# Designs tried in a protein design chat: VHH binders against q05b89. Part 1

Scores and structures below are computed, not measured.

Target 1, 377 residues: q05b89
Amino acid sequence: MLSSRVRLVATTARLVHSLIYSSSRSFMDLKALLSSLNDFASLSFAESWDNVGLLVEPSPPHTVNTLFLTNDLTEEVMEEALQKKADLILSYHPPIFRPMKRITWKTWKERLVIRALENRVGIYSPHTAYDAAPQGVNNWLAKGLGVCTSRPIHPSKAPDYPTEGTHRVEFSVTHTQDPDKVISALKEIAGVSVTSFSARTDDEEQTRLSLNCTQQALMQVVAFLSQNRQFYQKTEILSLEKPLLLYTGMGRLCTLDESVSLETMIERIKSHLKLSHVRLALGIGKTLESPVKVVALCAGSGSSVLQGTDADLYLTGEMSHHDVLDAASQGISVILCEHSNTERGFLSDLRDMLDAHLENKINIILSETDRDPLHVI
Structure headers, positions and changes below count from the first letter of each chain, unless a header shows other numbers; Kabat numbers aren't used for antibody chains.
ipSAE, averaged over its two directions, is called F for ESMFold2-Fast, E for ESMFold2 and O for OpenDDE. V2 adds 0.75 times the mean of E and O to 0.25 times the DockQ between the complexes of E and O.
[cut] marks letters that were taken out.

## First folded at step 1 (VHH)

Design b01 (framework vhh_7b18_3)
Fold by ESMFold2-Fast, scan of step 1:
Structure b01 (fold): chain B 377 residues (1-377), chain A 125 residues (1-125)
Amino acid sequence: as target 1 above (377 residues)
Amino acid sequence: QVQLVETGGGLVQPGGSLRLSCAASGFTFSSYAMGWARQVPGKGLEWVSYISSGGSTEYQDSVKGRFTISRDNAKSTVYLQMNSLKPEDTAVYYCARDSTTVTGSKYTFRYFDYWGQGTQVTVSS
């Protein structure tokens, strides 16, 4: 659906109204849609072990009118998608995770690929990219806790270096070594930016030089410095790291505006996830009345992300018995909500956000068939 | 392209003061919020302070009253004035551009898209 502004023209007896109306559907080229999805949340933020992006592609050209969202792509969900005329399926969990050496009718995962291709349906999986994204799964999970400030437990590195340089070179030049001549010589090297400041010691006044260099410029800077042993012996060469992003990354560490009892937090989590029951492990010395100020969370199987994080409460889908004991022994309480219960509710928020991001250009629908295979009875 | 360059770090005694500067280029500085974050050795990144395009400021509780963030739009520079420094303030300090576009009804977060290379601040006797 497309959102448009429509003027309602009144007769002599009615007022003219202007309102926003959404009612049109369009087609997007598959590559254009994939670019827009990557602009929404970059696949570069996915974990290195993951299998993300376009996993099954119909022969081009392929246009998308209906984008179908699901947490898990089962054969039942595939039938639903086909009945609802999906052109691209966004499956949060990648149905192709382990390499396939053959595509036959033998296994259900192979049949998904065959059915998708026979019906000209693409399959796209963002998986851990949406875990990491600021507007992603873990942010949706954090919304259930109440008013809080959140940041990633394991921040993602920025995709690019923050400056034109890849290295920083630092060294000191004494007054007797003609600092102005050194600075002038270094500024002649393409890809070098020079910052200088006075450093005062009890012994002597020095000029500290800090250079940002490209990799090509670094070789020329090193060559220049090697011509003067005094500079070279006091030179520090640092590889610039891509900086960590403050709100993009795995997991979330959430600090509540006001602490609440563990009992209150359990009720908030149950309400947000629409669950009648959750599993609880109390940290040593804790009770249902114990205050919760800091919550560390990670949707799905979050043990590896949460491990070693200092918090009052761990919130995740599933955790091994040993990992629960480790957390409890450190005074950290644990709430387990089952794997997909910490994930699936995000899809409704995703649909609304993608509708806005794509300017309602295509039809975006949620699976009604997708459900957790495990039930509490 | 977008560049952020921090200066002003160094060694200072407990109780001392330092002023960090961040020179920005490659974008319309006056249109963006700016922030400072720090990485303490052995610990994660920690947000320190934020200043909106309109000049509104926010601070982490541990630095409130001691640190002051300010900006000079004519010079495309953001500053962090650090007073009454403590050994626990020892960290690499990063300047960052705020591009936050998403917020939830039950939580607040900020997204920074460009960062400086950092400047070392050491507080020791």
Scores: ipSAE 0.000, ipTM 0.154, lowest interface PAE 19.0, mean pLDDT 81

Design b02 (framework vhh_7b18_3)
Fold by ESMFold2-Fast, scan of step 1:
Structure b02 (fold): chain B 377 residues (1-377), chain A 126 residues (1-126)
Amino acid sequence: as target 1 above (377 residues)
Amino acid sequence: QVQLVETGGGLVQPGGSLRLSCAASGFTFSSYAMGWARQVPGKGLEWVSYISSGGSTEYQDSVKGRFTISRDNAKSTVYLQMNSLKPEDTAVYYCAKEYRFTYSGSTTEVTYFDYWGQGTQVTVSS
């Protein structure tokens, strides 16, 4: 009964001979690569406040042989990328987050743009799209907890799922009321789409009608139905929403198959993230022996995602002092692993998944220079 | 550190010939496949030719019959002999090394190519 999706693992054995003959071409057009990256994880799942996608674009045409992955794009990482002949840099954190009014040599972020363009290197950031994705950062983080069922704390809406209109109207029509005439009249209203089906009853055979309509059409539909008291009294009007996705969204609420002590959970987290130390706030009345069954997690600065979520433990990179106090006061323990420690380890798995997704068509390399600027001493 | 150094480019007239050389260092040359790619002004990067560690070769259709790839393992060098050159062959030519990766717990190796050299300019003009 697994309800969480795991990352794509290459389960099909690949022969070197087959790969050589299928992948003798070692380049992709930039637009084709961006389309493949969006197919891997849709940018439409990014948060509204985020700045994602192609942020710096060399003049077309541009082809990519080397895709360079980093968590943060610093000037030293840019130097590495240039030495390694990067054609496109995938920076998990967008180096352009706030709008730039000018591009000059004055600030390090402006210098990144200049150097990228002068060397014909694109910069692409998926950021919160990869937080939301089922094969993304938060699922990688959740894998460290042990066997669990996970779901997004804030599920994403299906962005490409069209709703036919804004409202759904349902009502019943008896054979005596001429269903075909009713359907014909409703179809004449602009912005109406009608589906009909028969329902069995003990008293009378009825045709249950379901229609979707625009807000403007709704007034005309209601006016039509109000001409007959029987229709009006059995009419249901519902507002339409895009369906929520089961495994895509912000944060993860993880339910362990078996409860473990907080001490055991700390050990698992430290092992997964390869950390000697983490910061811990105990929830009121809790100890290291307290059972942990439900973990709410979000990589990076997850406070806004985690707030109001009922759990035994919050796991994130960083959180404000007051937010930690609020959680502890509710009996929720908090583990803070520092910002990039909850993110950077994902890039190795991302490289392997992208190698599989792109069928080893291009060279994908990880930054060796990228590291946390903060150290625990 | 892997190093690839391309030489032999220059200006030639249409119908002429050039031989490109790529000197490789920093790896066991004989164990890896090698190739050539080119960046045509305005068109972008395209694969030209490939030679396996065992000596089997492949060519892009546009150069097949005109270009010949070869290798000298004793000199750690790969060559591209270019005959019957056309103006369309004008490009920066890059030497490429096979990248080999083995998935953890698997005997399957994954292969693709890196362009690590500075390139050599070939101009075909009258």
Scores: ipSAE 0.000, ipTM 0.094, lowest interface PAE 21.5, mean pLDDT 79

Design b03 (framework vhh_7b18_3)
Fold by ESMFold2-Fast, scan of step 1:
Order: C-alpha cells, then sequence, then structure tokens
Structure b03 (fold): chain B 377 residues (1-377), chain A 126 residues (1-126)
C-alpha cells in the first residue's frame, strides 16, 4: 500500500514537470496564417480548373500551432497528422477536387472530411498555385539539372488591381453633345470609372472620355453609346491585357550554362529525386552521349504544358505513350520519373521557406507516412 | 448554368457516317478537356474519346481509326466525326466536360467527366 503511494507521488511529479517543461508553443489565428500563406505564394496563380485554398474549415475561432505538410492526404496520412497534433494540413494535392453532394462514412474522401472536422483540423491545398510560383515545385525540380536559367513555358498574367476593369472605352464628345450630361449618365453604370480631359481636333475643342469598365459593365456602356450614332461610330474599345510575368507560370524552360551528356543529366535527375531508376525514351538520332542544353520540365502529368516546346529533353512525372512517341519523333528525349516523385521533394524546401517566412512562430512538420504507392520491383 | 447540348444524332445504315456536335456554355471552354461517352441500352457508360485543351486526342480501341474528335474553341463546340458505323455503335452519345482526378491506388491523375449533356441517340441499322 505505502509503496504504491510513494510511486504515485513520483509519477505525479514527473507528469507536472513534463507539463511545465513542454515546449512553449506559439499559436497563429487561422485567418492570419492563411493570409501569410497567400502572401508567400498567391492562390490567384492556380489553374482555373483547380480547387485550391481552405477546403475544410473548423468553426471559428481556430488557432494553429502545428502545420502539417503532405503531398497526398490518404487515410494513413490523416492518422499520422492526428497523432502529431496537426491543427492545419497543407495537402499539395486537393483531397476535395470534385463537388461533394453528401458527407458520410461511405467513401474515403468523405471520411477525411469527417475526421478532420471531428478533430478540429483544417485542410488547405495550394496545388497548381505552387506549380506556378517562382519559389515553387517546378523551380525545385529545375534545381536538380545543374546551373541553368529558367522561364515559365506558359507565363501567368500580372494580377488585377481593384481600380482596373477588363476594358477601356475611349471616345470624344463635342460641346454641343453636353459632355457633363454624358459623364453623369456613364457614372451611374456600376463598374465604370470615367476620366475626362479637353482635346483639340481639327481646331475644335472637344471632351475626350476614357472609361475603365468591368466585363459586365461593358455591355451597358455599349448599349448607352449605341443610342447615339456619332458616339458609336467613333468609339474605341480596348481589351486590357496584363503583362506576362517573367518567373511565374506553368512549367519551366531551362537553359543550362554548360551542355552535358544525356547520361550525366539522367544521373543528376536520379540524384536530385533520390531514385534508383527512371524511364527514358531517346529522341530520334540521339544517344546517351548526346548533348543536353535545353530542358523543358513540368512536375506531375506535364504533357499538355510540354507539348510543342522546343527542347533537347522533356522531364515530367508521367506522359501518355502517344505523347512520348510524338516527342521522340521530333528528336526530343523524354525522362519520366512517376507522378509524385516530381513533386514530393519540394515539401522539404517549402518547410524551410515557410519557417523563415513565418519567423518560426508555429511548428511546421512533414509527413513521414506520405509516399508513392507504386514501387519498381 | 453549365450546359452541354448535343446535336447530329439519328438513324444511319451500317457503313455510314454521322457528325455529332456539342455546344458548351457557362464555363471557359478552352480550359477544359472535352469528351464523348456512350450508353448502350441495358449496359453501363462506355468512354469513346477525349480531346485536351491543346488538341491531344485519345480513343477507345473499338472506335480507333473510325471516329475523330475535334474542337473549335472560338465556337465553344466539340465534334465527333463517326465513320464506318457498325450496329454495335448504336447508343445514346453524351458530350461531357473532362477533369483530371487524382487516385490513391495508382498515384496517378485519371481523366473523368463532371458535367454531361442530355445525350443524342445514334441508331445504326439497315
Amino acid sequence: as target 1 above (377 residues)
Amino acid sequence: QVQLVETGGGLVQPGGSLRLSCAASGFTFSDYYMGWARQVPGKGLEWVSYISSGGSTEYQDSVKGRFTISRDNAKSTVYLQMNSLKPEDTAVYYCARGTYTWKVEGDTYTYSFDYWGQGTQVTVSS
């Protein structure tokens, strides 16, 4: 009896010391963390078909102490995340891609949502936004090639500013047409901003009007101008094109500082991705000794991004048989590394970059369970 | 709001030809894979063909060399040219919008359909 009481006191003291000496953890509000993640790499650069951002949200308030990173969120990875006390899971591949009409225990993806919410864990997916980002997945993949200059194969357009519309409409109004009345009428249309200035044409004073308008407002502006034949016939409508970004977009076209043999390039890729084997298709007339200067790459399934690009070598995770034959027939060699092998290694770089970006305010951990389900035997 | 409207179905004799058209609206057509699938009476859906935004095409083995899929992004329309038609081609043909879906079992994206048209009947008989 007395021996048991002494052991109980010693055990209680150890539990108290464990609680006191538990690392002081910093917490971030979920919305503040999401803003910082978007500041790091904007979700606006994701492809239009994608499903990105916060996909599963616990009821507020929700604070994040542990951010858990994974390429794929399987039920096994969810179990790991829960054991490691994740408050937010960043899953590169979105576990919710197609709309869900119900959330039940019937399918594994529905079970992920249920388990996340029951344990107050958020799920966030950047997916193609991180493919496009200059510090993202494709730049990490390009690091394996050696010293090179890279640019996007499909550059992203610069982001829209709140004061800019999709179109600019320009026309001139004579003093006999009452410019002030025209300006007043146009300002009543939602999504229109009007700039006016005096202009001299053929020694006549007239008012030049320049309108920035949204896509929706354009129809109303055209309808208004069509009521006056003189305005209509002298109106210029300009689509506002954003400049292409130099370092943001899908895929990468990489020009090596020094040409290397295809054999050397294969070994660099295998080393970077920690793979014992890759699949190779030789371009027509090529050998392992052929020089490689230009590499076009896209992580994952890159066929649609790479097709039509002039390069010595295509590097991607997977490509159809017919797309490989098309590339080879053009003298382009192809290296296929399997889907997630071209993506997963980025998460280590992401962790280091986010630790710096968030000033070590929260714990950021990588999945140890996440792996390619396919193995070369 | 997303709508796919098929036209061009009908009755045709074996060895004949038909061209199906699908008019799409309510989304940015050029951003999506498009495809055709068919429902044989009393059986499940069978994929026929798909075309990527860039024009890459794939075909079911039974229609390869006889059917040609194409698209016109300016008109938001996808086409299926069907040549050397057989009685086995008799089915309701559906136009569908394609998406890539990730699968755990294969660690691969697979092509799949999320929106479907109402279908157009193709009957091949003498």
Scores: ipSAE 0.000, ipTM 0.100, lowest interface PAE 22.3, mean pLDDT 81

Design b04 (framework vhh_7b18_3; at its last look DockQ between E and O 0.33; V2 from the best seeds 0.00; counts 0 for: pae E 18.1 > 2, unsure alone 61.1 < 65)
Fold by OpenDDE, look of step 2:
Structure b04 (fold): chain B 377 residues (1-377), chain A 127 residues (1-127)
Amino acid sequence: as target 1 above (377 residues)
Amino acid sequence: QVQLVETGGGLVQPGGSLRLSCAASGFTFSSYAMGWARQVPGKGLEWVSYIYSGGSTEYQDSVKGRFTISRDNAKSTVYLQMNSLKPEDTAVYYCATESVTYTPEGTYKIEYHMDVWGQGTQVTVSS
């Protein structure tokens, strides 16, 4: 009677506590979010002609749980945003560009504003600020070229002058002309700052005056100096420039480490932008086998940025017929990818960068409906 | 912290095939170019193949037509399919990624990192 000891193998059900990290995504206050977005890339990078920032603001208080990213905010995209319960739409292109005298149901742009407000959705647009940003659209576009060294074509300027004034006026005063009296008189002019230093010219000691002044003060300074012919004749007037920002600006001039054929470059660009077709204009004397070493690029409508830039290849979304002819006549080949196709792909990278920057405090989603209005057939 | 873990190496006869995998973590995988480099004992590190974030590919001349690089962004993994392997392909294979270097002159360089983050995977082609 062999008692078969049934070893009850205790299946220790490892309760895989699926730590459902319910990442309780916290709501951000709209103002806090806008501040954080500005920290990510300053709106001061935007072109002066552009319309950037918060374009539509729901009545306060407003919190954001879902940020909706799109290249273009069409009515179709707006419906998607509403369906997905967006609290703020970041539209790369500003849907409000020209001033609106009325908000009615007449134009599609006005309807966007109405729909946004009725559903308490904000609209924010960075546009050219993200074009200029070091990590922005043009940088992203340059990644498609291969290993290269890049710089902005048009460097951005700092928002402020480092010192007070827009102009510097410099002139010399001889000891016989009582430098202290001259300095005192100039200091009486509002918006003027005067510095004096000793200078020796041709073995004569002179007092050199250097003053910073505002545009308004400049005329008064000139008027004062004009009263003394000796001061006026040797006066230098300098227009001060705001300092340039590093790594920041419109377009990119990209120098490849190794030259590649134009054909190879086209394939790289198509792959990067996920396009089956692009428009090509060959520079004079160029073929698909011609080497490409230097690429000037600008996302969107890049003609104004690319014009005059020495390169083997121009890469942009759109360019006028005449601008293409001009480039080609100079031996520069041109690739046109359509306006938004040079921009839209950046939004995936933007999502990830913003997720990191915002520490995953909000939900960031991309439009699935957003597309270029043009079909290549 | 960026982590790259290479797998799939081994011993294979001439004419054989291997598939290498590199699991990446610690960065936004889909936004970066990925690649493979190899090092023969006593020699320097050399690049083998790259795949850009957009999917375009490049190959060293010695491996063109034999090797294929691909990526799965959902898995944060890059692959190297190696066919028609030769004894000359014997090396430690390393995964690489894109880097950006900023210069004091206001320029920046996009380049592929040749730094070794993982232990690599040994590929030996021998009869």
Scores: ipSAE 0.037, ipTM 0.544, lowest interface PAE 2.5, mean pLDDT 89
Fold by ESMFold2-Fast, scan of step 1:
Structure b04 (fold): chain B 377 residues (1-377), chain A 127 residues (1-127)
Amino acid sequence: as target 1 above (377 residues)
Amino acid sequence: QVQLVETGGGLVQPGGSLRLSCAASGFTFSSYAMGWARQVPGKGLEWVSYIYSGGSTEYQDSVKGRFTISRDNAKSTVYLQMNSLKPEDTAVYYCATESVTYTPEGTYKIEYHMDVWGQGTQVTVSS
């Protein structure tokens, strides 16, 4: 259905292909380009375990005329990038994920670093930041399902909030414990803000102290309080939760406006990803005629994102045998499309969005060499 | 800047045929699903047909077997062949592409984008 339900205050976003191309290419300073890329989708959206951002940097100054996009940076793709005069490679999958203790000619990943630096090519990876982003990989994947309402399965936390530290510490001080002296001592700790107010019991007046403090200050506060057992015994320490970001996060939980059969959903997914075949596991008691209303999806290897999510269908690139069995045993059907088939199609959309975001200031090109290493034969 | 221009409507007798065309520009046409929707007097907006980037098609039950959607990626054009037209098919027909609308509740709605600035193309099936 077309949306007669689009709210007046809602914003409609879609990818636009740039038809305006200047034949005279310009250059951007690397730091300016990185700032623009971070403005497009913040690296703070990335998972804590990830390795994102500028991974290989040529010595400054470095300017970028050609930004080269790829899902995977293999040696073959690197040769393509060099032939096409790339100045910065955006590799969705970080070619440097595990720490390197040496950079030699011994392994293919080390050779990527050497060749990049020798040819003054930077390497930048957004990875899970683009999974989480509202115009990212998982929203592109969700577009294939038909008319639906979507939200992140695991919403991202706002990195700059709350502004008044990471913890709140609350405790009460009796008149005999000299509240003014306690407040004075705590205010000497950097990264602590103190609020006090009177509290009354039937038998005794107390001063209630509420402290906001940074992670670094918390240990000093704890050490101070531990010197007096009465303070510590009555102390509450609360971790201040970062507020959740709207539209941003890992995975997508998609609720279709109208249920369709599993057979219909398979056809939609195959069409969207341009695949002749996908792998299917039926949930216990399910058939191809079973209705699908709720789809939980995550591009790539999405098991950790999808686990524990109530849905009719899990959609991801790959999942372990045991994870598939666990889902099926809960009545959840699973569609597996292979890792990069759930990711690579996004790069075309990304190029168009970056062309618009960067105002066509630089040349943005897609790898023609990058392909899934696995083929159905 | 996405542009969708609908043509091909007109006055036709019950049982007749019309072919609608939608010329698209401003986006990578071959990568997007395209659809047709209609505004029927008294019923409001309803979707008619959908064609995915890979070529698979879906139809509203009331038009299934009578309407055929197709696309020509080289011409960035989507078509709707309408056969065995009925008076209830009388509507303004709009071309649409997939879009995302952000809701105040922190969710997003994935649906067809209607070119509301295009006049659409009027189909009138005379009785």
Scores: ipSAE 0.243, ipTM 0.593, lowest interface PAE 3.0, mean pLDDT 84
Fold by ESMFold2, look of step 2:
Structure b04 (fold): chain B 377 residues (1-377), chain A 127 residues (1-127)
Amino acid sequence: as target 1 above (377 residues)
Amino acid sequence: QVQLVETGGGLVQPGGSLRLSCAASGFTFSSYAMGWARQVPGKGLEWVSYIYSGGSTEYQDSVKGRFTISRDNAKSTVYLQMNSLKPEDTAVYYCATESVTYTPEGTYKIEYHMDVWGQGTQVTVSS
């Protein structure tokens, strides 16, 4: 896998410049910025239970010069963001998760909403969408292990390809029923894409319609079908199964190129996460000298993602006691680093990637006060 | 066209210091991890140090505590500060960048690659 290349280098005479570099900030409309963030990593990758996307929006129009990144949005972090003149806060964890019945000064989470709006600051949370993304937090966590091959433990389904929509409807229209008019009517339904072709059934030529549609549009299609049931010979409604994404999904199963001792792996993880301590559960029959080849990891809370995965080591922020015991009984060692300790370091990489993706159009600032609430005494 | 240019090598006494620089061009430097490798006389090529795109670092055991890798994304430059140099550090030092390799089975590999590297810079540590 290691290769070398001899490179022929030509050097030519060049003009000498005394140019002064200057830079100026650019501004983005909030909607344009949100679209660019979604292009970077789609919110459709988020778990179905999650609360992702724009959570707090100042009244339009809103422009963004400064994007402020934090793992958790606490009141202390909000104060920092305001002092640093954030226009949009990207909070990895959604500070608003359950519906709020009222917005008053009573609770700290309500105060976050009030302060954000009063200062015209938006709040956006990518959360599990970035856990799943190939360039996301789990990829960053895997980099701490050394040279490895990794794949998602639970691959995501493709959101759009090979076709858009969630359902396919197929039915036939005879030429006496004016197929072109039927096709035109169907194409007027939002969220429907139509394909037609000629077919022959029982000596009569007919037009076979195949359409893909969204779940919402499906009800309109069914209503249309109900009106004209008598002239169709067969109508089929199929749920579409999308292919799995190769690089997007929850968790990572990492196979090291070279096995290392568990002790060595622990030191790599502590160095990568900048921690003086981690919690270790040894698998049955394992010691600190035992070789580690396969690591299953999940930043944050990894119990459900990691359970049942065959590996030498589980790496996550937190995991339930009974799941740790279950892993250890199967000979799998477990390292727990606390929730946000397995996530926060990714934000530096995220800032760099977003700077490149947005072509440095806006200022991106990382919180300096954000920290794991748990401290080893 | 990716180009890596190493500078800063030279002759130094044992216990001395050198700072190597690697100027990069032809790719989005801030998105890629960078590394230093060396070819020690009589040995093959070995990794020395690695710095992730986000700034985290790794070192081989023999240089840990003596060498420091750093990067300046604004200048597209990676540095290797080499302190307390020993004769065994004598080598040609190469700068390299990483890539991500995708397999047909839908896995991907995070590796340190030497697919693109410069001419190297000689470091000689002698009395």
Scores: ipSAE 0.000, ipTM 0.191, lowest interface PAE 18.1, mean pLDDT 81
ESMFold2 (binder alone), look of step 2: mean pLDDT 76; pTM 0.748

Design b05 (framework vhh_7b18_3)
Fold by ESMFold2-Fast, scan of step 1:
Parts: C-alpha cells; structure tokens; sequence
Structure b05 (fold): chain B 377 residues (1-377), chain A 125 residues (1-125)
C-alpha cells in the first residue's frame, strides 16, 4: 500500500503550504502577475484563432491575493470563486470567445462578465498556449502513459528568431527583360533584399531572382510582378519559417521506453485520468493484446492535430465517428476519454508549478465545483 | 476525404441577388462551424460570414444586412444568400470548414482547415 502513504505525505505538505500561503496576506499587482504568467507559458504559443490573455479586467489599480483555477467557468464555478475571494480567475477555456455586442443579464456568459466586474474579479484564459507549452496540458496527459520520450506533433516556431523578412519570392527573368533593371526596381521597395543567380534550361538562358521581403512589402512586390504577365505566372512565394521548438507545440508523439499491451495502456490511462470507463476503437487487425510502442495524443478535440500521424494508438477527448473509422482502417487504435477529462486533471499540476514559479507570493486554489457536464449512467 | 463544393456564382447586375451553396462531404457536417471568405481584387482576402455548429452567425460590416448565412444539416450544405449586390462584392467566394467539432465558436479565416475551390461572383453591367 505505497499509494496510501504517498497520499498522506502529499496531503500534509499541501495543507502546510496552504496555511503558510493564507497567513502571508501577500498581494501582486495584476500587471506583474500577468507578466509572470506569460513568462511561465507565453501567450505567443496560442493558436492564431484563439482568444487568450486577460479577457475581463477590473479598473486599475487591481491587486491579486487569490488566483482561482478552473477548466470551465460556469455560473456555479463563478459563485464558488466569489465565495472563495478570488481576485483573478484563470479559466483554461475562454468564457469569452466570440465578440459580445452587449453585456446584459440575458445570457449566462454575459452574467459572468457582470458578476466578475461587480466583484472586482479579473478573468484570464491561456487555452491553447497551455496545450503547446512544454510543461502544459499535453505533457501532463503523456505522464499517464508510463516512461516515454515525447515531442510535439506540430512544433511551434521560435517567436523571436530573426529572419531576413517573412517571405521569399522567386521568379525567372530572361535576358530580353533586363535583369539588372528588374533588380534595381525591386531594391527600391522598403523591406526587400534581392539575390540573383544564373539558371540554365535546355532551351533558354535565364536569371533566377530570389528576394526576401517583409509581410508589409509582399503586396508591393506582388503588384510590381503583376505588371508583367510572365513574371506573375511563374512566381513562387515561400513563407520563411523560424526554427522549430523541440518541446513546444500542438499534440505529443510519445515513444514508450517499453512496449506494453493495449489492455495495459487502457488501464494506465484510466488510472491517470481517474476514469472507470473509456471508449475504444480497435485498429484493423488489432486486439487488446496488441503491442503499443508509439502513442499520439492531444487533449480536448484532437482530430486535426492527430490526422496523418503514424502511431499505434491515438489518445484524445473527442473525435468524430468518421475520423475514428479513418484511424482504425489504418491499423491505429483510438481511445476517447471525453473532452474535459483530458484537460481538467492538469490544473492540479498547474497549481503546484505556478506556486513554485510565483515563489508562493499569492494563494492559488482549484475549483471544486468544476466538472464534466456529461455523465455515464 | 473532406470535400467542399461551391456552386451558385455568376454574373449579376448591381442590386441583384445570388445564392451560393457549399455541399460538404467526408465529415459529420452538423458538428462543425462553416464560413465564407472572398478574394476581392484590390482588397485582398477577407472573411465574409461565419455560422457555428449551434447556428450562431457573424458578418463582416460591409455585408451585414445584405448577406445571410444559413445551413441545412440534413443536406450537409451551407448557404450564402447575397442581396443588394454591389460592384465591390465582385470576388472569388470560398467555403471553409472549421478545425474542431463543437469545442468553441470560431471566427476569422485562421480557424479553418479545409477550403473549397471557390466560385466566381461578378457584379457589373
């Protein structure tokens, strides 16, 4: 019974930590806290379609003593947060995703904003930034698989890496089109750098032009090239990529140190997520005894991240029926744990990591009300 | 395989109407948000309209009150009803499918993983 003793030690440490935290009465300025949260996991890692960061802000100055963590911010969770004296709510799922045209008492999401502001509570959402982060949701999910090495399925680009512009434009100029004149004209566009070299084709001598340009310059370059039909029709535009990050990005491809049966993997996943049941689709030709070495995973609705990834097993919260059939037809087994069950357990790790990162300056508490709205009956 | 097939484009006079249709296949249509974007000469690529899996709609300011997006889940089809067309509505119109089923309402072009081939709309005399 090692687990019982480990639980007792962990509970005692947590209680002592909570008491020390509570007695400190420490506060952080909201802007300083937001800076520290961004330092912990950059919002630049979030997907471009996402709505992340500070979504509801009390009038400054605002200080935070209690940071309240939840996966979903429902009206029940808001009531809990207010009773527990939250000054900032970190909601993994953004309660404001689409723009609001009005803030009235008519809808539950509008009521969240009203109640937050009336009680001087901020709302912050990291969402996909925490999916991508190396210490984030997907790494927590991967911990349940056993000893493995993991890498992102879709690595993030290094945001601060200096490239020579954002795009490379390539096209060919014949000797009759005066390459030097074309080069001179392009060099006059701000944000353009030009490289030229000779290219040999079977039937024609050409000068291949390659230029790097900023996003702002790209439309001017396109406009220039559009004045000559031959340039435009044979123009290639390449997006310049920043270096990929080794541990930051969407999803995780996990290679187990030791292969285990699918049955063993199912039990590990159920234990990690504290679930009595999961949904399983067997890959064609597979059984519960089939070996699992490589697992591709993505918390939440991971189908778009997992598609095209070679693995023995896909692990996610939700996937469409057709996507499951596609995976199974390729010999890939699928385990579905429901959306928030692949996410919510991370919040306990997040609290401990934020306690360390913030050097115990504020109280960090978890929602006890937040739960999956769907039940197996 | 995900497929999006746009139809209904054509030549129309200013003040006229067109109805664009996008027939979808290869995914559970009712679970995904759908959108329309256009490539406008001189203005670049811009989002026109969006409809969530739950039926919530959003419109670009320049088309609001004139365009209506709708969906028929039984037919796996999304529509764009365009009324009071203006010369500046001349563009190639693209149908797009959302990245995720039912997770969140999406807006903007960056959320969509599959795009159709487009249908040309020309508004002139």
Amino acid sequence: as target 1 above (377 residues)
Amino acid sequence: QVQLVETGGGLVQPGGSLRLSCAASGFTFSNYAMGWARQVPGKGLEWVSYISSGGSTEYQDSVKGRFTISRDNAKSTVYLQMNSLKPEDTAVYYCAKDLYPWESDYYGSTAFDYWGQGTQVTVSS
Scores: ipSAE 0.000, ipTM 0.158, lowest interface PAE 18.5, mean pLDDT 81

